# Ledger of designs, part 19: VHH binders against Tyrosine-protein phosphatase non-receptor type 20 (PTPN20)

Target 1, 254 residues: Tyrosine-protein phosphatase non-receptor type 20 (PTPN20), of Homo sapiens (Human) (q4jdl3r159to412)
Amino acid sequence: IMQEFMALELKNLPGEFNSGNQPSNREKNRYRDILPYDSTRVPLGKSKDYINASYIRIVNCGEEYFYIATQGPLLSTIDDFWQMVLENNSNVIAMITREIEGGIIKCYHYWPISLKKPLELKHFRVFLENYQILQYFIIRMFQVVEKSTGTSHSVKQLQFTKWPDHGTPASADSFIKYIRYARKSHLTGPMVVHCSAGIGRTGVFLCVDVVFCAIVKNCSFNIMDIVAQMREQRSGMVQTKEQYHFCYDIVLEV
Key: E = the ipSAE of ESMFold2; O = the ipSAE of OpenDDE; V2 = 0.75 times the mean of E and O plus 0.25 times the DockQ between their complexes.

## First folded at step 11 (VHH; framework vhh_lunsekimig_d3)

Design R4 (from Q6 with V29F S30Y; at its last look DockQ between E and O 0.01; V2 from the best seeds 0.00; counts 0 for: pae O 11.3 > 2, placed apart)
Fold by ESMFold2, look of step 11:
Structure R4 (fold): chain B 254 residues (1-254), chain A 122 residues (1-122)
Amino acid sequence: as target 1 above (254 residues)
Amino acid sequence: EVQLVESGGGVVQPGGSLRLSCAASGFTFYSYELYWYRQAAGIERELIASITSGGSTNYVDSVKGRFTISRDNSENTMYLQMNSLRAEDTGLYYCVKGYRSGYDSRYHLDYWGQGTLVTVSS
């Protein structure tokens, strides 16, 4: 397993980061050195404006699994984040971080904080309609109303709250239940998946989701191939050897 | 363009107090770690206090209990309250912005202000 991870780390992948490196876009990146490839970045609107987010398409057994991998939103990018979700018709957001970990802001609180006050966006209002707090993750149900038409859109956010500051969860069971719930919740568009940088925990989520779908369909899978596909579309997916090993640990537990 | 503008330095007697301010612009202030560094004549710049994006603070032992770092994210301003000042606190005080590499989790010092001079003498 370690040899596989080292082989993935040694590969040089071609790609450019021109959009993310433009001076006007540098404040839109949580980490200066974690950028989407120009070829796979998610554009905003007709002008193809910038957000730190990548389309990820993973193919296994003739099935295609479609995601958006993105950083945890900054205060200045909250409007862009919701625009991305809605323009891609995504109904599921998987958040694999707490807002603050170890005294460090990992992701800004980009959703309405109460049932009473909506989040006001440029063209939309986001209402928190309901939430459920489970032992290891929080389910939030949003209605997004387009101001110009009154059209309503449903979005479910699933926040996994028990990933440790360092390493990986000691028990895979809670994360397995979280991923399966996210897949069950999916109806439209790519699943939007983020942690802080959008490459580590996000990569683990995508890998394991594809593997579970393959198991359900009685199809073969190869974790190294899945991670290789992700890394071609967003640099550095599955960030550490511990995260890579955890992907195998989860699969063996089911 | 990133700007860090320090103010509040001056001449003060031993045992006195000063409050330094650092006005920040050109970046998403709340997302970044911030630092105060000090440089006395003939000595390398030294870290004296830090504050994380989430508000956690750290101090070098020589200033613990005397200095307080804080931040006001709504005003994009960092502060250093310096009490019980000593002659050894004399120096040029820099406001510094850091960032964390997404690949290796290491913090890097990014931008430095021009500094504000603090002189403790009487």
Scores: ipSAE 0.028, ipTM 0.457, lowest interface PAE 5.5, mean pLDDT 87
Fold by OpenDDE, look of step 11:
Structure R4 (fold): chain B 254 residues (1-254), chain A 122 residues (1-122)
Amino acid sequence: as target 1 above (254 residues)
Amino acid sequence: EVQLVESGGGVVQPGGSLRLSCAASGFTFYSYELYWYRQAAGIERELIASITSGGSTNYVDSVKGRFTISRDNSENTMYLQMNSLRAEDTGLYYCVKGYRSGYDSRYHLDYWGQGTLVTVSS
């Protein structure tokens, strides 16, 4: 397993980071060293504006799995984030981070804090219709209104709340349930998946989701191949050896 | 790069007809299911018609008998023939590409065009 991870780390990837490194876009990146490839970044609007997000397409057993991997929104990029979600007609957001971890903001609150008051953005108004707090994750249902048209969109957010600041979840079962629920909820567009940087926990989610789908279909899978595909499209997917190992651990639990 | 470009929209009187086109590029056109969606002001996007890679069509009830979805795989173009247009058909019409999900082996929505505006007004 560790040899596989090392092999992945040694692969030369031809991706360029020109868009993310433009002076005008630098402030839109949560981490300076975590950038999307130009070839797979998610363009916003007709002007192809920048957001630190990548399209991820994974093929396994002849089937395609489609995702957007992205960083946790900054205060200044919340509007862009929702623009991305709606432009791609994504109905599910998988959030694998808390807003604050270790006293550090890892993701800005891009949703309303109550049922009574919507989140007012420049181009969008986000209503919280309902929510459920479960033991390991939170389900939030949003109604997102485009101010320009008045059109409303339903979006489901699933936030996993039990990933520790360091390492991997103690309970693989909890994460398994979370991923399966997200998959079941998916209807349209690419599933939007984010953590803080959009590569570590996000990568684990994508990998395990594909694996679970393969198992359900009685298809073969190869974790190394899946992660390799991801890394070709977003640098650093499945960020650490511990996370990579955790992918294998989860498979053993199923 | 996947591109979907809609055309053919415009202003038409009730009872009139329009033919929408969707020029597609950047993917193997004949391999994918395609959709027409429309969006009226203040309303969520609505699926109105679909066509499989094999040419099987499906319609929402409100357009059955009036609209016809078709595709020309040789031209990478999908069409929507709209007859007997009504005021309620007014909206932005989107061409949508699907993809086959590995989870359920069903098509899900993938890419959206920019849309073409259809206005039915006397």
Scores: ipSAE 0.009, ipTM 0.203, lowest interface PAE 11.3, mean pLDDT 93
ESMFold2 (binder alone), look of step 11: mean pLDDT 80; pTM 0.794

Design R5 (from Q2 with S31D Q99Y; at its last look DockQ between E and O 0.01; V2 from the best seeds 0.00; counts 0 for: pae O 11.2 > 2, placed apart)
Fold by ESMFold2, look of step 11:
Structure R5 (fold): chain B 254 residues (1-254), chain A 122 residues (1-122)
Amino acid sequence: as target 1 above (254 residues)
Amino acid sequence: EVQLVESGGGVVQPGGSLRLSCAASGFTVSDYELYWYRQAAGIERELIASITSGGSTNYVDSVKGRFTISRDNSENTMYLQMNSLRAEDTGLYYCVKGYRSGYDSRYYLDYWGQGTLVTVSS
């Protein structure tokens, strides 16, 4: 397992990061050094504007699994985030972080906090229709209305709250249930998945989701291959050797 | 583009108070860790206060209890409230913006303002 991770780390990928490094876009990145490749970045609108997000397509057993891997939104990028979700017709957002960890904002609170008052954005109004707090994750149902057209979209956000500040969960059981719930909730568009940087916990989620789908279909899978595919489309997916090992740990419990 | 413009410096008596402002453009102040640095004549710039994106504050011992760092997101401005000023607080005060690496968990200094002069004299 360790040798596989080291081999993935040594592979030299030829991608470019010109859009994320433009002076006008540098402050749209939560981390200066975690950027989407130009070739796979998610464009916003007709002008193909910038957001720190990557399309990820993973192929296994002739099936294609489609995601958007993205950073946790900054205060300044909340409008862009909702625009991305709506333009791609995504109905599921998987959030694998708490908003604040160790006194540091890992992801800005990009949704309304109460049923009474919607979140007013420049182009959108986001209503919290209901929520359910479970021991290990929070389910939020949103209705998102585009102000200019009046069209609305239902979006389910699933926030996993049991990932420790450091390392990986000691028990995989809660995370397994979370991933299965997210897959079951999926109806349209790519599944939008984020943590803080959009590469570590996000990479684990994508890998394990593909593996669970393969197991259900009685298909083979190769974790190293799945992670290699992700890394070709967003640099650094599955960030640490501990996270890589955790992908194997989860699979063995299924 | 990123700019930091300090204001509010001036001449005050010992024991007096002063509030410095740092108007930011090209970025949102609540997304980043921000700093106040001070440079007295003949010495290197020194960190005196910081505020994280989450709002946690930190101070050097010599100003702790006397200075307060804060920010106002609606004005995109950071402040330094300086109370009980002393002669040794005299210097040029800089507003500084940092950034964070996703791989090593460190903050690095990015952009500096031109500074605003504070003189504490009787």
Scores: ipSAE 0.341, ipTM 0.698, lowest interface PAE 2.9, mean pLDDT 89
Fold by OpenDDE, look of step 11:
Structure R5 (fold): chain B 254 residues (1-254), chain A 122 residues (1-122)
Amino acid sequence: as target 1 above (254 residues)
Amino acid sequence: EVQLVESGGGVVQPGGSLRLSCAASGFTVSDYELYWYRQAAGIERELIASITSGGSTNYVDSVKGRFTISRDNSENTMYLQMNSLRAEDTGLYYCVKGYRSGYDSRYYLDYWGQGTLVTVSS
């Protein structure tokens, strides 16, 4: 397993990060060293504006799995984030981070904090319709209204809350349930998956989701191949050896 | 793929009746607790009726005796029969699927339909 991870590290393909490195776009990146490839970045609107997000397509056993991997929104990019979600017709957001971890903001609160008051953005209004706090994750249901058209969109957010600041979850089972619920909830568009940087925990989610789908379909899978595909499309996917090992651990429990 | 599609909404006079339908796919309606919610303009969504997997029904006081929640397993569809409709019944009606939590064995809301509009006006 560790040898595989090291092999993956050696295969890191040089990609172009020109868009993310533009002076006007630098402030839209949570981390200066985590950028989308120009070839896979998610363009916003007709002008193809910038957001730190990548399309991820994974092929396994003849099936293609379609995702958006992205960083946790900044205060200044919340509107862009929702624009991305709606333009891609995504009905599920998988959030694998807390807003604050270790005293550091990892993701800005991009949803309303109450049922009574919507989140007012420049181009969108986000209503919290319902939420459930479970032991390991939170379910939030949103109605997102485009102010320009009045069109409403239903979006479900699933936030995993028990990923430690360092390392991997102690309970693989909890994360398995989380991933399965997200897949079950998916209806349209690419599933939007984010953590803080959009590469570590996000990568684990994507990898394990594909594996679970393969198992359900009685298809073969190769974790190294899956991660390799991801890394071709977003640098650093499955960031650490511990996370990579965790992918294998989860599979063994299924 | 779980889907809930409401239908049957429309404009009706006070005292009239409507029957809402919720066509479910991707799951068996009899396996889950299902709910009807409604939202009037400027008011928060409210639970108005529920049916358990066992078939037990529950209603809010404002609709008791007037509304009936039911399901047809063969059609995989849930219904809301609304009689003696009032102006205050006007709103967007949502079909909701619950799920049983593995954490506390409680039912939580899982999926929402798009809603169907009911307007009661003279």
Scores: ipSAE 0.008, ipTM 0.212, lowest interface PAE 11.2, mean pLDDT 93
ESMFold2 (binder alone), look of step 11: mean pLDDT 82; pTM 0.806

Design R6 (from Q6 with V29F S30Y G102Y H108Y; at its last look DockQ between E and O 0.65; V2 from the best seeds 0.00; counts 0 for: pae E 2.7 > 2, grease 29.8 > 24.2)
Fold by ESMFold2, look of step 11:
Structure R6 (fold): chain B 254 residues (1-254), chain A 122 residues (1-122)
Amino acid sequence: as target 1 above (254 residues)
Amino acid sequence: EVQLVESGGGVVQPGGSLRLSCAASGFTFYSYELYWYRQAAGIERELIASITSGGSTNYVDSVKGRFTISRDNSENTMYLQMNSLRAEDTGLYYCVKGYRSYYDSRYYLDYWGQGTLVTVSS
C-alpha cells in the first residue's frame, strides 16, 4: 500500500494554477497552496469567474462518476459556492469537516442558521426546510432561490461530524453509512464534496464512493488507479498515507 | 487592498506599559493568523508574538509573561499589551498578516504594516 502511495507522490503531473494565483483571486482561496488546475476548475457564469473547485470525473468499469471537489467556503465565497451548486444542478453537498477544528476555522457556516430565517446572499436566498441530526452526520434540506429569476433548486447537505482532528476515524462503519447515504441521495449534477482544503477527506470520500458503486455492480476496481485519476484533476487528492491506507481499510469492512 | 495600520507606540520609562493596536482591512480578518514582529536598530526583524484565527497565542521567550497578544474579530483589530518594558524592547513594531500554507506547517507571512515605534528610555 505504501509503495503505491509513494508512486503516486512521485508522479510529476502537468498542469497550471494561473487562475487561482491571480492577485484578485488570492482571497478566494482558503489555503494559498491548494489550488484547482486551470484545465479542470469549475467556472462561475459566462465570465468563467473563479472559485476554488475542481471537476472530477472518475471512470471505472465503463461507468463515469462525476463530482465537484472544493474547499470549505470562506465568508467571501459563500455566494460563489451557491452559484456553483445552482449552475451545475447539484442536489447533494457532502461536507466532511466541522466548522472549527483544533481552534482553526476549517469552513465557514455557509447555510441558514435556523429554520426561522433564510440566509440572505447578494444573488440568492437559501431556506433551511428541514434537518436531522444523526449520531455521525447531519442531514440538511435546502431550497435555494435565485433572486433575479425566481429559479429554485433543492439541495441536500450531508455533514460528517466524526472525523478526528488528526488522522482518520478509528472505525470505518460510520463513514461507510455516510457515503452510502450520500450516493442514495444523489439525483442531479455532480456531487459537491468538500472538507477544509478539498483534497484529503474529500479524496477519501470520492475513492470509496466509486469503490462502493463498483461492488454494487459486481465490477472490479483499483484504488491506486482511482486516486491517480483524481490527482490528474485536482492536485493532492488523498493527501496522506494514513488517508490512503484508510481507503483500503474501508473496502475491507464491506 | 490589504491594509495594516499600527498605533499606540511612544516613549515610556523602563517598567512601564504600552498597548499597541493594529487596525486591519482588505481581507477576511478572522480567517488569518496574525503576528507582531519587532526590529531594533541594526538587527533583523524578529517574531515576538502570534495569534491564530481561533485565538491560540505564542510568544518568544524574551517577552513571555510581559506581553499579551489579543484580537477583536468584530473590530478587525489585533492588540499587543506590553508590560514591564525594558530597554531591549525598544524598536519598530510591525503587525503582520499570515496566509496559511496547507503543505508546510509554517504560516507564510504575506503582508506587513508600516510599524509603530516603541522607545523605552529614561
Scores: ipSAE 0.243, ipTM 0.665, lowest interface PAE 2.7, mean pLDDT 88
Fold by OpenDDE, look of step 11:
Structure R6 (fold): chain B 254 residues (1-254), chain A 122 residues (1-122)
Amino acid sequence: as target 1 above (254 residues)
Amino acid sequence: EVQLVESGGGVVQPGGSLRLSCAASGFTFYSYELYWYRQAAGIERELIASITSGGSTNYVDSVKGRFTISRDNSENTMYLQMNSLRAEDTGLYYCVKGYRSYYDSRYYLDYWGQGTLVTVSS
């Protein structure tokens, strides 16, 4: 397993980061050293505006799985984030981070604080319809209204809350349940998956989701191949050796 | 363009108090860790206080209990409340913007202000 991970690290990635490195886009990145490839970045609107997000397509056993991997939104990019979600007709957001971890902001609160008051953005109004706090994750149901058209969209957010600041979750079972619930909830568009940087925990989610789908369909899978595909489309996917090992551990539990 | 402008320095007697301000512009203020450094005459610059994006603070031992670092993200301003000032606190105080690398989790010093002079004398 560790040898596989090391082999992945040695592979050259073909992508360029020109868009993310433009002066006008620099402040839209949470981390300066985590950027989307130009070839796989998610364009916003007709002008193809910038957001630190990548389309991820994984092929396994003849089936394609479609995702958006992205960083946790900044305060200044919350509106862009919802634009991305709606333009791609995504009905599920998987959030694998807390807002603050270790005293550091990892993701801005991009949803309403209460059921009574919507989040007012420049182009969108986000209503919290209901929420459920479970032991390992939170379910939030949103109605997102596009102000220009008045069109409303239903979006489900699933926030995993038990990923430690360092390392991997103590319980593989909790994360398994989380991923399965997300897949079950998915109806339209690419599933939007984010953590803080959109590569570590996000990569683990994507990898394990594909593996679970393969198992259900009685298809073969190869974790190294899946991660390799991801890394071709977004640099650093499944960031650490511990995360990579965790992917294997989860599979053993199923 | 990143700008850090310190203010609030001056002459104060031992035991007195000062409040320094750092007005920041040209970057997403709330996303970055910020630092106060100081430099006394003939001595190298030293880190005295830090504050993370989430508001966690850290101090060097020599200023603990006397100095308080804080930030107002709505105003893009960082502060240093200095109480019980001592002669050894005399120096040029710098506001510093940090940069954190995701891969190594290390903070680097990115931008420095011009500094504000604090003189503690009887």
Scores: ipSAE 0.337, ipTM 0.725, lowest interface PAE 1.3, mean pLDDT 94
ESMFold2 (binder alone), look of step 11: mean pLDDT 82; pTM 0.811

## First folded at step 12 (VHH; framework vhh_lunsekimig_d3)

Design S1 (from R1 with D104G; at its last look DockQ between E and O 0.86; V2 from the best seeds 0.00; counts 0 for: pae E 3.8 > 2)
Fold by ESMFold2, look of step 12:
Structure S1 (fold): chain B 254 residues (1-254), chain A 122 residues (1-122)
Amino acid sequence: as target 1 above (254 residues)
Amino acid sequence: EVQLVESGGGVVQPGGSLRLSCAASGFTVSSYELYWYRQAAGIERELIASITSGGSTNYVDSVKGRFTISRDNSENTMYLQMNSLRAEDTGLYYCVKGYRSYYGSRYHLDYWGQGTLVTVSS
């Protein structure tokens, strides 16, 4: 497992980060050194404006699994985040972080707090229709209305709340249930998955989701190949050897 | 364009108080770690206070309990409340914006203001 991870770390992948490095886009990145490749970044609108987000397509046994991997929204990028969700017709957001961890904001609160008052954004209204608090994750049901057209979209947000500040979850069972619920909830567009930077916990989620789909279809899979595909499309997916090991640990539990 | 403009410096007596302001433009103050540095004549710049994006504060021992760093997100401004001022607090005070590197040190300094002079004399 160690040899596989080190081989992935040593690969020289071509790719450029010109859009993310432009001075006008610098403050749209949560981390200066975590950027989407120009070739796979998610554009906003017809002008192809910038958000720190990457399309990820993973192929296994002739099946293609489609995601958006993105950073946790900044206060200044909340409107852009909802625009991305709407424009890609995504109905599932998987959030794999708490808002604050260790005194550091990991992701700004980008959704309405109460059932009564919508979140008013520049171009959208976001209504919280319902929520459920479960042992390890929170389910939130949103209606997102574009002000200019009146077009409405249903979005389910699934926030995993029990990832430890350091390392990986001690219990794989809770994360397995979370991923299966997210996949079951998917109807349209790419699944939008984020943590803080959109590479570590996000990478684990994508890898395990593909593996679970392969198992259900009685199809072969290779974790190293899945991670290699992700890293071609967003740099650094599955950040640490501990996270890489966790992908294998989860597979053995199922 | 990122700009940091300090104000509020001046001449005060020992034991007095000043409030320094750092007006920011080109970025959101709540998104970054921010710092106050000072430089006395003939001495290197020294960190005196910091505030994280989450609002956690840190102070060097010589100012702890006397100085308070804060911010007002609605005005995009950082402050340094300086109480019980001493002669050794005299110097040029700088507002500094950091940024967070995912793979590197969290104390990565980005932009510096021009400074505001504080003179503590009787």
Scores: ipSAE 0.158, ipTM 0.599, lowest interface PAE 3.8, mean pLDDT 88
Fold by OpenDDE, look of step 12:
Structure S1 (fold): chain B 254 residues (1-254), chain A 122 residues (1-122)
Amino acid sequence: as target 1 above (254 residues)
Amino acid sequence: EVQLVESGGGVVQPGGSLRLSCAASGFTVSSYELYWYRQAAGIERELIASITSGGSTNYVDSVKGRFTISRDNSENTMYLQMNSLRAEDTGLYYCVKGYRSYYGSRYHLDYWGQGTLVTVSS
């Protein structure tokens, strides 16, 4: 397992980060050193505006799995985030981070604080219809209204709340349940998955989700191959050896 | 364009108080770690206070209990409330913006203001 991880690190593919490095886009990145490839970045609108997000396509056993991996939104990019979600017709958001970790904002609060008051954005209005706080994750149901058209979209957000800042979840079972719930909730578009940077925890989610799907379909899978595919499309996916190992641990428990 | 403009400096007697302001433009103050540095004559710049994006504050020992770093997100401005000022607090005070690096154990400094002079004298 560790040898595989090391091998993956050595196989870093060249990629261009021109869009993310543009001066006008710099402040749209949470981290200066985490950027989407130009070839896989998610363009916004007709003008193909910038958001730190990547399309991720994983092929396993003849089936393609389609995701958007992205960073946790900044205050200035919340509107862009929702634009991305709606433009891609995504009905599920998997959030694998808390808003604040270790005194640092890891993700801005991009949803309403209460059921009574919507979040007012420049182009969107987000309503919280209902929410459930479970032991390991939170379920939120949103109605997102495009102000220009009046069109409303239903979006489900699943926030995993028990991934520590460093390391891996103490309970593999809890994360398994979380991923399975997300997959069951998925209906349209690519699943939008984010943590803080959109590479570590996000990568683990994608990998394990594909593996679970493979198992259900009685298909073979290769974790190294899956992660390699991800890294071709977004640099740094499954960031640490512990996270990589955790992917294998989860699979063994299923 | 990122810009930091300090203000509020001046001459004050020992034991007095000043409030420094750092007006930021080109970025959102709440999104970044911000710092106050100061430089006394003949001495290297020193970090005196910091505030994280989450609002956590840290101070150098010499100013603990006397100085308070804060920010107003609505005004996009950072502040340094300085109480019980001492002669040794005299110096040029700088507002500094950090930047975020995922691969790293510390914050990095990105932009510096021009500074505001604080003189504590009888």
Scores: ipSAE 0.695, ipTM 0.856, lowest interface PAE 0.6, mean pLDDT 94
ESMFold2 (binder alone), look of step 12: mean pLDDT 81; pTM 0.801

